VH-VL binders against A disintegrin and metalloproteinase with thrombospondin motifs 9 (ADAMTS9). Designs and how they scored, part 26

Target 1, 201 residues: A disintegrin and metalloproteinase with thrombospondin motifs 9 (ADAMTS9), of Homo sapiens (Human) (q9p2n4r1735to1935)
Amino acid sequence: LPQNCKEVKRLKGASEDGEYFLMIRGKLLKIFCAGMHSDHPKEYVTLVHGDSENFSEVYGHRLHNPTECPYNGSRRDDCQCRKDYTAAGFSSFQKIRIDLTSMQIITTDLQFARTSEGHPVPFATAGDCYSAAKCPQGRFSINLYGTGLSLTESARWISQGNYAVSDIKKSPDGTRVVGKCGGYCGKCTPSSGTGLEVRVL
Below, E stands for the ipSAE of ESMFold2; O stands for the ipSAE of OpenDDE; V2 stands for 0.75 times the mean of E and O plus 0.25 times the DockQ between their complexes.

## First folded at step 18 (VH-VL; framework fv_modakafusp)

Design e03 (from u04 with heavy chain S57Y, light chain D50E; at its last look DockQ between E and O 0.49; V2 from the best seeds 0.00; counts 0 for: pae E 4.7 > 2, grease 19.3 > 18.9)
Fold by ESMFold2, look of step 18:
Formats: sequence, C-alpha cells, structure tokens
Structure e03 (fold): chain C 201 residues (1-201), chain A 120 residues (1-120), chain B 107 residues (1-107)
Amino acid sequence: as target 1 above (201 residues)
Amino acid sequence: EVQLVQSGAEVKKPGATVKISCKVSGYTFDDYYMHWVQQAPGKGLEWMGWVDPYSGYTDYAEKFQGRVTITADTSTDTAYMELSSLRSEDTAVYYCARSGYEWSDAFDYWGQGTTVTVSS
Amino acid sequence: DIQMTQSPSSLSASVGDRVTITCKASQDISNWLNWYQQKPGKAPKLLIYEASNLQSGVPSRFSGSGSGTDFTFTISSLQPEDIATYYCQQYSRYPYTFGGGTKVEIK
C-alpha cells in the first residue's frame, strides 16, 4: 500500500483527486489526495464531523470600554461595541492538510476551508480584540473523531497579544479540542515550535 | 501616502519634562496603534509603550512606568509621548511607529525620529 | 519579559557574500518575530514579519526562518546598499522587545 499521495500516483496509476487508503505508521488511513495531476500532490484528512464541529473564529466586536468584561463574560451581539475589528473572520473546515513525514496538521492550508465571514482564520486558531479584562470571545473547535487520528499531548497552544488569554479544553483521547481565546488584541494558536502533532489510532 | 511627522529636537536639563508629537497623515488615525521607541546614541532600540487612539488605552514598559505618558488626540490626528524626570541616560532619538492589530503586529511605518539631549 | 539575543553584534562581508544573522528568544514565541533594517541616521524599516514573510517592496535577497526560540535572517547576496544595522523584534507578549542589533559592513 502507498505511503503518500505521490506513491498512489506512481504505484496505482491514479491521476484523479480523491480518497485513497495509505499505510501510515503501520496502519491504514484514509487520505484525500489533491493535486494528483501535478508532480507534488498534497495529503488531506476529511473531517467526518464536518464544518459544524471544525471551525476557527476571530470575533469582530471590540468593546467601547476595553477595561470591562460585561454580561458576566457572555457574548451579546447588542454589546456596546465597535463592529470594526479588521482581522475578524470565521472559517470552517471540511478537510485539513497533514504532513505525513512529521505527522503534523498544516493549520494554514485553507484549500478545503470555507470562510463565511471576514478574513480566513487558520485551523485551531481563535482570537479577538474585545477586552483588556480577560474576557475572551473568539472560539475554535476541533473534532477528529472518525478520522483515525488524534492529537498528541505535545500539541500546545500559545497566546499572543496584550492581555491575551485562552481557555483550551481537550478531550482525554485527543479527538476533541475547543477553545476560547482573545485579548486586546489577542489570539491563540498551536505553537509553531511544537506544531499540531497527531498520531494514528 | 502614510506619513508620521514628529516634532523637532529638544535640549533639556535633568529633571525636566519633554513632550514629543507625532502627527499622522495618509490613513485613519484611530484604526491603528501608536508605539514609541527609544534609541540611545550608538545603541539598540527599546520599546517604551503604546496607545490605542480610539479608546485612549495605554501600556508602558516597566523601565519607563511612572515617567512616561503616551496619549492620542483624534481631533488633530496626533500622538504624544511625554517623558518626565529626565536623566542624562534619556539622551536618545525617540521614534513613533504604527502597528495594526492584525496577526503580524509589525511596525510598518515610523516617524523620522526626535533627538532629545539631556545635559546639565 | 522575553529577552532577544542577537548575534553577531557586527560583521563585515564582501559584496555578493551570503550573510546570516541569528536571534534567540528566552522563551517560545512561535513565529511572532519581525526583522528591521536601520541605515545610519534613518528610522528602522520593516523587512520580514512573522519570522519568514517578506514585506512588500523588500528585495527577495532578504529572507527569514525559524520558529519557537531560534530564528535566522539571511541576505543571500550582500549588496552595497545593505550596509545597515539589523534588528529582530518579538511581538508575542508585552513588552515587545528587540535584539541588540547586528551592524553589517562591506569589507
């Protein structure tokens, strides 16, 4: 069995983008091969639970008074806010890119993402510019269940920005992660030093 | 055409106060953060603090806390940096620099610099 | 505070040489690092943002790489107009801090 999409092309004579079974770390994994008409096809994992459970958000509202955390930290669309954060965006994901040599998700590849509002937001990333009072509003969600992959314990989120704060919740099996992230302005993303590493289940 | 134009050179005595202006043109002033950076003669760059011109919110580096005040006046599109209780080691060039609140937060435009000389 | 250690403090190279400058952060800053060029008597100029992205209008001979704590800035073929001091700067956390600078000269 092939170990990457280039081998699928070479060994099986395949020239169409699509789902193929690959031998990864001694186990079968279903991989979407894109760019099969080229010399450098790319490997993607189709997310079984789809766009509704796999998304990244930079929240677009900024408090007029950034020293507050109103509504007990709850999000309200009628807040006393500027609706003008230029980095705001919402991206949802059908597939994510994986580097099969390093077993890392390539969070910045958005080929199979849909950006429904604002700017594209990388996978596993959230942020805002809402409040200096530790009141994060940006959200992300990861659901890898059914893909044959889970996140390793080495995957670590790092925050950037003034008053940046994150609340990251990981399932014990590494298939689900949700986060709330923000600051004035602030974001969270997997550290590029550790990457977003996965293992084959 | 983005421009940041600073006020002219200043000569001060120890213990005095200096207030440097940074007048902006070519972009919407309260859509960007304004930073101030110190560079002593023959030395590197040191971040002093910043202001959000929209809200007036500020943060300062600990080295300057208690002596620096950074403000913005959106009616004149001008940021200010005031440094009090001047010491001889405050002799430096002072820059204003713009940043966005995008993912890079880089200082993409700088003022020309203002030389402040503190001597007895 | 995040300390940025930049090396070397100065260097001399010939026109056409490859020049390499390093910057080490005291803690993990992911890729939240910029590189600036400062010519004598002038304000700094942004060259590289997010560790590796070339700013618009900057010649392609300039590049950056690295993540985490170790970063590298490269001039692939030194030109006479590249005489300047180069600074790295982290923006991961307040206070944003600069490296000590690297003065590049032509020999």
Scores: ipSAE 0.206, ipTM 0.709, lowest interface PAE 4.7, mean pLDDT 90
Fold by OpenDDE, look of step 18:
Structure e03 (fold): chain C 201 residues (1-201), chain A 120 residues (1-120), chain B 107 residues (1-107)
Amino acid sequence: as target 1 above (201 residues)
Amino acid sequence: EVQLVQSGAEVKKPGATVKISCKVSGYTFDDYYMHWVQQAPGKGLEWMGWVDPYSGYTDYAEKFQGRVTITADTSTDTAYMELSSLRSEDTAVYYCARSGYEWSDAFDYWGQGTTVTVSS
Amino acid sequence: DIQMTQSPSSLSASVGDRVTITCKASQDISNWLNWYQQKPGKAPKLLIYEASNLQSGVPSRFSGSGSGTDFTFTISSLQPEDIATYYCQQYSRYPYTFGGGTKVEIK
């Protein structure tokens, strides 16, 4: 059985982009092979729970008074705020790129991401410039359920920026992660510059 | 063209207060942060603090805490740095510098500097 | 506070020489490091932002690299107009801090 998309080409004579079953770390996984007409096809994992549970957001509202955390930190789009934060955006993901050699999700690959608002936001990333009072509003969500993959224990996030705060929760099985991140201005990103490490379930 | 123009040189006695202005043009004043940087003669650069002209929010380096006040007047597109209880060690060139409104941005535009001399 | 250790404090090189300056952060600052050029009697000028990005209008002979705690600034071919003091600066968190500076002179 092929272990990557390049082997799919070699073994099956395939040249079309699509879903293929690959043997990954001893398990058969469904992988989307993109760029199969090229000499360097890329592997992607189709997310079963797509847009609704796989998204990254940089929240675009900035409080008029950044010393406050109104509504006990709950988001209110009708807040007393400016709504012109340049870095703001919302991206959802149908597929995510995986490096099968390093077994890492390449979070910066946006080939199969949809940006519905503002600027593209990498996978597993969130931020804002909402407040300096520990009041994060940016969100990200990861749901790998059904893919055969889960995040490893080494998959961590770092908070970056001024007055940055983050609240990140990972499920015990590593298939689900949700986070709130922000600051003035602040964000959270995967701690590894190379991506998020995953394992085969 | 983005311009940051600071007020002229100041000579003060110890214990006095100095207030320097930084007037901007060529961009929307309250879309960028304004920072102040101190440079003693023959020495390096030292960050003093910043202001968000939009909100008036400020934060200062501990070294200057209690003596420095940074403000912004959006009606005149001018930032100010006030330093009280002046000491001889405060003799320096003071710069205002702009930074962007994304995460943390570099100081892409600087004022020409204001020399403050503190002497008896 | 994050301490920025810059080296060397001064150097003299010939026109056309490759010049390298290093900056070490006391803690991980990711790529949130800037390099500035300050000519005598002038305000600092931004050359490199986010460790390796060349600021618009800056000659390509200037470059930066590094991430985490170790950073390098390079002038591939030193020119007479490059006589200045160069500073690294972290903007990962307040207070922002600068390196001690490197005075670059021409032999």
Scores: ipSAE 0.546, ipTM 0.817, lowest interface PAE 0.8, mean pLDDT 94
ESMFold2 (binder alone), look of step 18: mean pLDDT 92; pTM 0.939

Design e04 (from u04 with heavy chain D105E, light chain D50Y; at its last look DockQ between E and O 0.05; V2 from the best seeds 0.00; counts 0 for: pae E 12.8 > 2, placed apart)
Fold by OpenDDE, look of step 18:
Structure e04 (fold): chain C 201 residues (1-201), chain A 120 residues (1-120), chain B 107 residues (1-107)
Amino acid sequence: as target 1 above (201 residues)
Amino acid sequence: EVQLVQSGAEVKKPGATVKISCKVSGYTFDDYYMHWVQQAPGKGLEWMGWVDPYSGSTDYAEKFQGRVTITADTSTDTAYMELSSLRSEDTAVYYCARSGYEWSEAFDYWGQGTTVTVSS
Amino acid sequence: DIQMTQSPSSLSASVGDRVTITCKASQDISNWLNWYQQKPGKAPKLLIYYASNLQSGVPSRFSGSGSGTDFTFTISSLQPEDIATYYCQQYSRYPYTFGGGTKVEIK
C-alpha cells in the first residue's frame, strides 16, 4: 500500500487529485492528494466536521478603553468598541496539510481554507487587539475526530505580543482543541516551528 | 487603494536632525503598525523601529536607540520618523511600511522611500 | 538579535530557469518569515508571508517553504521582470532583521 501521494502515483498510476487510502504508521488513513499532476503532490487531511469546528479568528473589535475587561471577559459585539479593525479575519478549514514524514500539520498552508471575513488566518492560530487587561477574544478550534489522527502531547501553543494571553484546552484524546487568544495586540500560535505534531490513533 | 506617501528628499549637515513623514490613505491608520526601514546606498534593508498608532507604543532597534523617534498622528493619518545627531553613515533611503497585528506582521505596503543625504 | 543568513548573495540565470534562495535563522523563528522583492529604485514588495503563503496578486511561480531555522524561496520559472534583489525577514521577535539580500540577474 502507498505511504504517500507520490507512491500513489507510482503504484496506481493515478494523476488526479482526490482521496486515497494510505498506510500511515501502520494504519490505513484516507488522505487527499493534491497536485497529482506534478512531481511533488501534497497530502491533506479532510476534516469531518469542517468549517463549524475548524476555524481560526483574529477578532476585529477593540475596546475604547483597553485597560478594562467588560462582561467578565465574555464576547459582546455590542460593546463599547471600535469595530473597524481591518486586520481582523476569520478562516475555516475543510482540509489541512500534513507532512507525513514529520507527522506535522502544516498550519500555514491555506490551500483549502475559506476566509469568510477579513484576512486569512492560519490554522490553530488566534489573536486580537481587544484589551490589555487579560481579556482574550480571538478564537481557534480544531476537531480531528474521524480523521484517524490526534494531536500529541508535544502539541503546544505560545503567546506573542503585548499583554498577550491565551486560554487553550485540549481534549484528553487529543482530537479536540479550542483556544481563546489575544492582547493589545496579542496572538497564539503553535510553539513548534514545524507545525502541530499528530499521531495515528 | 492603500497608499503610503512619504515626504521629499532631505539634505542635512552632520549633527543635524531630520524628520520624515509618511501619510497614509485607503485604510484605517491605527489598525496597523507603522515601521521604518533604513537602506544605505547599495546595501540591504535594516529595521529601525515601529509605532502603534492606536496605542502610541514604540520600539526601536538598539542601533538607533537614543537618536530615533517614531510617532503617529491619527488626526492626520501620518507617521513620522525623526533621526537626530545625523552622521554620514545615516545617508540612506528611509521607508515606512505597514504591518498587521497578531499573526500577519508582514510589511504588505511600503512608502516610496525618502532619500536623506548627510554631508559636510 | 536573530541573524538571518541569506544565500547566495547574487546569482545569474536564464529565462525559464528554476531559482532557489535560502535563508537561515540563527535561532528558531517558527514560520515568522517573509520574502520581499525589490527592484532597482523601488520600494520592497511583499511576495511571501508566514514562510509559505503567497501574497495576493503575486504570480504563482513564486513560493516559499521551510520552518524553524531553514527557509527556501523559489522562482519556478524565472521571467525577465523578476530581475531584482530578494530579501528574507524574520518577525519572530524584535528587533526584526533582514537577510543580506540576493541579487537576481538574467543571463
Scores: ipSAE 0.020, ipTM 0.589, lowest interface PAE 5.6, mean pLDDT 92
Fold by ESMFold2, look of step 18:
Structure e04 (fold): chain C 201 residues (1-201), chain A 120 residues (1-120), chain B 107 residues (1-107)
Amino acid sequence: as target 1 above (201 residues)
Amino acid sequence: EVQLVQSGAEVKKPGATVKISCKVSGYTFDDYYMHWVQQAPGKGLEWMGWVDPYSGSTDYAEKFQGRVTITADTSTDTAYMELSSLRSEDTAVYYCARSGYEWSEAFDYWGQGTTVTVSS
Amino acid sequence: DIQMTQSPSSLSASVGDRVTITCKASQDISNWLNWYQQKPGKAPKLLIYYASNLQSGVPSRFSGSGSGTDFTFTISSLQPEDIATYYCQQYSRYPYTFGGGTKVEIK
């Protein structure tokens, strides 16, 4: 069995983008091959739970008084806020790119993402410019259940920015991660040192 | 080999429009943002804005809003920057530069620059 | 906007000298700071990203340090091919902004 999309193209004479079964780390995995008409096909994992549970957000509202954390940190659209954060955006994901050599998710590939508001936001990232008072509003969500993959224990998030704070919750089996991230202004991203590494279940 | 190749020098009158191209090779064009940077004679570098070639999404520096349009054509792997209502202070070299997404590390590859002269 | 102030605006040094350029941000930018080299008639070239990381293919005589608001770029042993203008650039917040540049010349 092929071990990457280039082998699918070479060994099976395939020229169409689509789902193929690949042998990855000794196990069978369903991989979407894109760019099969080119010299550089790319490997993607189709997310079973789709865009409702796989998204990244930079929240666009900023408090008029950034020293507060109103509503016990709950998000309310009727807040005393301005909708003026120019970096704001919301992206949701049907597929994510994987580097099969390193077994890392390539968070910046948005080919199978939909940006419904503002700027594109990479997978597994979130941020805002809402409050200086430990009140993160930006959200991300990862759900790999059903894909045959889970995140390894090495996955770490790093916060960046003034008053940056993050609240990251991981499931024990590595298939679910949710995060709230922000500052004045702040973001969280996977650490460049650990990346976003996955294993085959 | 990553290359960003810009269109040639332009001479324009005040009030005119210029459109500069930036053709890319050696990487997947819609995997990276494309930025544009102005460098006036004897001055430093000034960021103008960016486009995401994948989505068509853009953002512009306040100084250039209303006059600049940045676009990408994924069928030809070419980004464009159009600047309208040209003034004498728009005389500059204009660069395209590649980066990752908006929280990107750096501009790791640049075009060779396009000189625009606005006179008379 | 975040203002980036470089010092000095120009300097002259001998081959083999250590040269140091500083860059001060008007606000805390953590480590979101790059350094670029621009030789006469050429496009800028990335040397250092994330305040201290050396870009691939860049000689080890170049280094960066600092965080927050105060950053330093160092050439440990100046070479003739290092004649250029050097720019810092913050990417913590839009609009991304550059320092005014430091022109480095050989005596």
Scores: ipSAE 0.005, ipTM 0.453, lowest interface PAE 12.8, mean pLDDT 87
ESMFold2 (binder alone), look of step 18: mean pLDDT 93; pTM 0.941

Design e05 (from u04 with heavy chain S57E S99D G100S; at its last look DockQ between E and O 0.04; V2 from the best seeds 0.00; counts 0 for: pae E 10.5 > 2, placed apart)
Fold by OpenDDE, look of step 18:
Structure e05 (fold): chain C 201 residues (1-201), chain A 120 residues (1-120), chain B 107 residues (1-107)
Amino acid sequence: as target 1 above (201 residues)
Amino acid sequence: EVQLVQSGAEVKKPGATVKISCKVSGYTFDDYYMHWVQQAPGKGLEWMGWVDPYSGETDYAEKFQGRVTITADTSTDTAYMELSSLRSEDTAVYYCARDSYEWSDAFDYWGQGTTVTVSS
Amino acid sequence: DIQMTQSPSSLSASVGDRVTITCKASQDISNWLNWYQQKPGKAPKLLIYDASNLQSGVPSRFSGSGSGTDFTFTISSLQPEDIATYYCQQYSRYPYTFGGGTKVEIK
């Protein structure tokens, strides 16, 4: 069985982009092969839950008074805020790129991401300029359920920026992660520049 | 339309002080950090520091620490870069640049540059 | 400080050629890298932000890729108006630092 998309080309004579079953770390996984007409096809994992539970957001509202955290930190779009934060954005993901050699999700690959608002936001990333009072509003969500993959324990996030704060929760099985991140201005991103490490379930 | 307009060229003696202005228009001045970048003749770009016009907070590159002062006047929508104890190696073009995305910290709008010549 | 090593320092290519510039960071900077174009006697212009995002209004022939320590800037088809010096810049840590620049000329 092929172990990557290049082997799919070699073994099956395939040249079309699409879903293929690959042997990954001893398990058969469904992988989307993109760029099969090229000499360097890329591997992607189709997310079962898609846009609804796989998204990244940079929240666009900034409090007039950055020393506050109104509504006990709950988001309200009718807040007393500046609403012209141009760096804001919302991206959702149908597929995510995986490096099968390093077994990492390449979070910066946006080939199959949809940016419905503002600027593109990498996978597993969130931020805002909402407040300096530990009041994060940016969100990200990861749901790998059904893909055959889960995040490893080494998959961690770092916070960056002024008064940056993050609240990130990962499910015990590593298939689900949700996070709130922000600051004035602050963000959270995977700790590794190479991506998020995953394992085969 | 976003505009960053810097003050004119300066000629200074060693040991003197220069203060360059960067007046902005077309956006809310205190919503974005303002950076300053130095470029010596025929050389690359070097980051000097930034100011948050809203809070007045600043940070400087170590190379310029103690000699540079970056300020912002929200009443006139103008950022300033003051460099003291000028040396011949301070001869350069100085740019103000808006940090368009606090998220991405990319400089999307630049002033036209101000040439500072330091010579005896 | 984070050192940004940019290569080559200069190149000459023909109109229509694919041009590639690389930038290497002395440490992991994730995707916190921007690319700028500076034409002679002009201020720099933002082309790519966050390693691979095309700035609004920038032609699609410009692109960027990479993460961590190795980054690539590409002009898919070099045009006469692309004569300029190109710079990478990291914003992972202060002080922000630029690459040494790559001067691109037309043969």
Scores: ipSAE 0.018, ipTM 0.562, lowest interface PAE 7.3, mean pLDDT 91
Fold by ESMFold2, look of step 18:
Structure e05 (fold): chain C 201 residues (1-201), chain A 120 residues (1-120), chain B 107 residues (1-107)
Amino acid sequence: as target 1 above (201 residues)
Amino acid sequence: EVQLVQSGAEVKKPGATVKISCKVSGYTFDDYYMHWVQQAPGKGLEWMGWVDPYSGETDYAEKFQGRVTITADTSTDTAYMELSSLRSEDTAVYYCARDSYEWSDAFDYWGQGTTVTVSS
Amino acid sequence: DIQMTQSPSSLSASVGDRVTITCKASQDISNWLNWYQQKPGKAPKLLIYDASNLQSGVPSRFSGSGSGTDFTFTISSLQPEDIATYYCQQYSRYPYTFGGGTKVEIK
């Protein structure tokens, strides 16, 4: 069986975008091949739990008084805040790109994402400009269950920015991650930059 | 190597329209916002707006709202800025600039600039 | 709109001098501020992002600091190739706005 989408094209004579089974690290993995009419097809993983459980957010509200963490850190529509953070955005994902050589999700590939508000937000990232008092509001969610992939232990997040804080929670099997991230202003991103390391289950 | 190559200089009369192109190479065009910046003679830089080449979403500075249209053609990896109802104060150099998407909204690569002269 | 007040508007210094440029925002922009260099007849070039982070490939003599409303850009040892106009730019809120620029010349 082929090991990447280019081999699917070469070995099977396929020219159509779609789902194909590839042999990756000795195991069978279902991969969506995009751009099969070209010399450089791209590999994507279809997210079984879809865009309701796979999203990234930069929260758009800023507290009038950034030294506070009101509501014990809970999000409220009635906060004393401004709705004008220009980096704000919300993206949800139906598929994610994978680099099969490095076994990394390419977080900045948004071809199969929907941005419902503001700027596109890369997969596995979140942020805000809400509070300097350790009160993160930006959220991301990852659910790889059913894809045949899980995150490796090397999959870590870093926080950047003034008063940046992150709260990252990973499931024991590495298929589920949720994060709250923010600062004044602050963000979190995978430590490997634009990639997020995975393994085949 | 990332490159942004703009169309050539334009001379226009008041009331006319100009459309400037910005063709990119060396990166995935769809992955980065494209911004446009005006620099009038002897003045500083002024932000005009952006386009998301992936979705086609745009946002414009209020000063240019109603006269500017920023678009992207992903089949040719080319962004466009169209400015209508030209006035003499629109005489300027116009730049396209790529958004870095490293959460800084920094413009990490710029086109060479296109001079637009508006005179009768 | 957020006004960015940049000073001085011009300066003249000798090779090897330390050069300092300041930028003041009309309201708190946290660290969402970038610095650009524009040489005569050329497009701007990003030097510093998020107030203090050096863009890749930029010489280490360039640096930035500050947060909130007061920001500083420094060239630790001015070189002949640093003749340019330097701009700060905020991206905290639309419209993104630039400082008026600082023209740096060699004496």
Scores: ipSAE 0.008, ipTM 0.474, lowest interface PAE 10.5, mean pLDDT 88
ESMFold2 (binder alone), look of step 18: mean pLDDT 93; pTM 0.948

Design e06 (from u04 with heavy chain Y54W S104T D105Y A106G F107M Y109V, light chain S92T; at its last look DockQ between E and O 0.03; V2 from the best seeds 0.00; counts 0 for: pae E 8.1 > 2, off the site)
Fold by ESMFold2, look of step 18:
Structure e06 (fold): chain C 201 residues (1-201), chain A 120 residues (1-120), chain B 107 residues (1-107)
Amino acid sequence: as target 1 above (201 residues)
Amino acid sequence: EVQLVQSGAEVKKPGATVKISCKVSGYTFDDYYMHWVQQAPGKGLEWMGWVDPWSGSTDYAEKFQGRVTITADTSTDTAYMELSSLRSEDTAVYYCARSGYEWTYGMDVWGQGTTVTVSS
Amino acid sequence: DIQMTQSPSSLSASVGDRVTITCKASQDISNWLNWYQQKPGKAPKLLIYDASNLQSGVPSRFSGSGSGTDFTFTISSLQPEDIATYYCQQYTRYPYTFGGGTKVEIK
């Protein structure tokens, strides 16, 4: 069985994008092969729970007084704030790109993402410019359940920005990660040094 | 070594079309956006548009919309910029430049530039 | 479109001087701003990305700061090889836009 999308082209004579079974680390994994008409097809994992549970957000509201954390950190429509952060965005994902050699998610590939608000936001990334009082509002969500993959323990998130904080929660089986990230102004992403590594279940 | 090598200088008449190539080497062409930037003599830099070589998707600055076509050929790892209905104010140096999907990086590698002169 | 206003348009300074260039965005661009150096007859070169991060191989005398709408580029001690035009560029939203450039000369 082929081990990447280029081998699918060679061994099966395939010329169309679609789902194929690949032999990865000794196990069968369903991979979406895209760009099969080119010399450089790309490997994607279709997210079973889709874009409702796989998204990235840079939150658009900024507090008038950034030294506070109103409502114990809850979002409110009636906050003393403005929706004026032009770097804000919301991207949701139907598929994510994977490098099958390193077993890393390529978080910046937005080919199968939909940006419904503002700026495109990479997978597993969140941020805001809301508060300096450790009150992050930006959120991301990862749900790999049903894909045959889970995150390894090697991935770590790193924050950028003044007063940046993150609150990252991973499920024990590595299939779910949710995060809240932000600052005045700040974001969090997986470290480029460690990447966002997965394993085949 | 990452390189972007552009086609040579061109002299054109008003109303003509020019097509400039930008051949890449040293990296995976499909993994980076390719931008085109105009610089008129003695003037600053002006972004014209980009192509995603993998999908063929493009976006153009309003000033050039309708006259510019940016394409990529992944079989030859070459991007192209075509500018039609040339006018004397299109006399400029034209650069290709790549950027990653990681928008935190700028245009980190540039071609050498192609001089286009529009004269009668 | 996001307009980038760069100041000054030119300056002349002595070797060893501290040089400061500013760039103002018409809208909040967070820290998604780059600085480029262009020497005469050459393509632009990326020096600073995300307002304050030095590109690999760029000397530490170059620095950037700012967020939101107001950004500053600094050469802490001007060297003869720093004669160039410097450009800021936002990449928050298409079309990406450049400042008008600052020509830096040695007296």
Scores: ipSAE 0.013, ipTM 0.480, lowest interface PAE 8.1, mean pLDDT 87
Fold by OpenDDE, look of step 18:
Structure e06 (fold): chain C 201 residues (1-201), chain A 120 residues (1-120), chain B 107 residues (1-107)
Amino acid sequence: as target 1 above (201 residues)
Amino acid sequence: EVQLVQSGAEVKKPGATVKISCKVSGYTFDDYYMHWVQQAPGKGLEWMGWVDPWSGSTDYAEKFQGRVTITADTSTDTAYMELSSLRSEDTAVYYCARSGYEWTYGMDVWGQGTTVTVSS
Amino acid sequence: DIQMTQSPSSLSASVGDRVTITCKASQDISNWLNWYQQKPGKAPKLLIYDASNLQSGVPSRFSGSGSGTDFTFTISSLQPEDIATYYCQQYTRYPYTFGGGTKVEIK
């Protein structure tokens, strides 16, 4: 059985992009092979729950008074805010790239990401310039449920920026991660520059 | 002020369909997921499903799958819950509730509830 | 589905008493648990999120603790306005599931 998309080409003579079953770490997983017409196809995992639960956001509102965290950090339209953070954006994901050799999600690959607002935001990344008072508003969500994959315990996030704070939660089975990140200005990104480590369930 | 305002009480016959609305104000509608919760008379709370107003995506509890449809209209900041093939056991108060952040926070704002009575 | 079991189903206590409600999950839900208060004829109100975090505006006499499968909700000093039914709810997996509720009354 093929273990990557290149092997799919070799073994099956396939040249069309699409879903294929690959043997990954002893399990059959459905992997989307992109670029099958080329000599360097890439592997992607189709997210069952799609963009509703797989997104990354850099929040664009900034409090007039950055020393405050109004409404216990709840987001509101009527906040005393500026809407001038140019780096703001919202990206959602239907597929995410996986490096099957390293078993890493390549969070910076946005081939199958949809940016509905502002600038593209990498997978598993969030940030804002909302406040310096530990009041993060940027959000990210990861849902790997149904893919056969989960994040390993080594999957970590780092906070970067001024007064950067993050509140990140991971489900016991590692299939769900949600986070709020921000600062003045701050963000959270995967701690590894290579991506997020996953395992086969 | 953040507020969820639901439509009024409904009386339906068995087999009929009911559609309840939940209009929001005071926050960006599509920044929060909208949940629906059923509560039969004298009983506990039961989660029915949710909608993401931004994408329109939904998820339903198995108990209601095939009969429930949850939608969101971003042009009017209104969420809807439609329940078809009504039965007597569907007699309940139905609540809409937003979750501030999926899988992180609870349902922090609730509608006032809509009573649905199903009787012959 | 994740089953949430609350205990007791009902209790009666005096004003000023310490009230404790327990919630047990059928599987590990980490701290992804909320507590709600529902007064008669009213919609539920979020009191505690993430097992132990007090929702904004909620009196400090309310608290929550626990992680994994066993959780506790506490009212340190029961007040007359606390007459309500309290529910735990997990949000680790869909479907969200609630405990059966605990009806709290004043003697």
Scores: ipSAE 0.022, ipTM 0.636, lowest interface PAE 4.9, mean pLDDT 91
ESMFold2 (binder alone), look of step 18: mean pLDDT 92; pTM 0.937

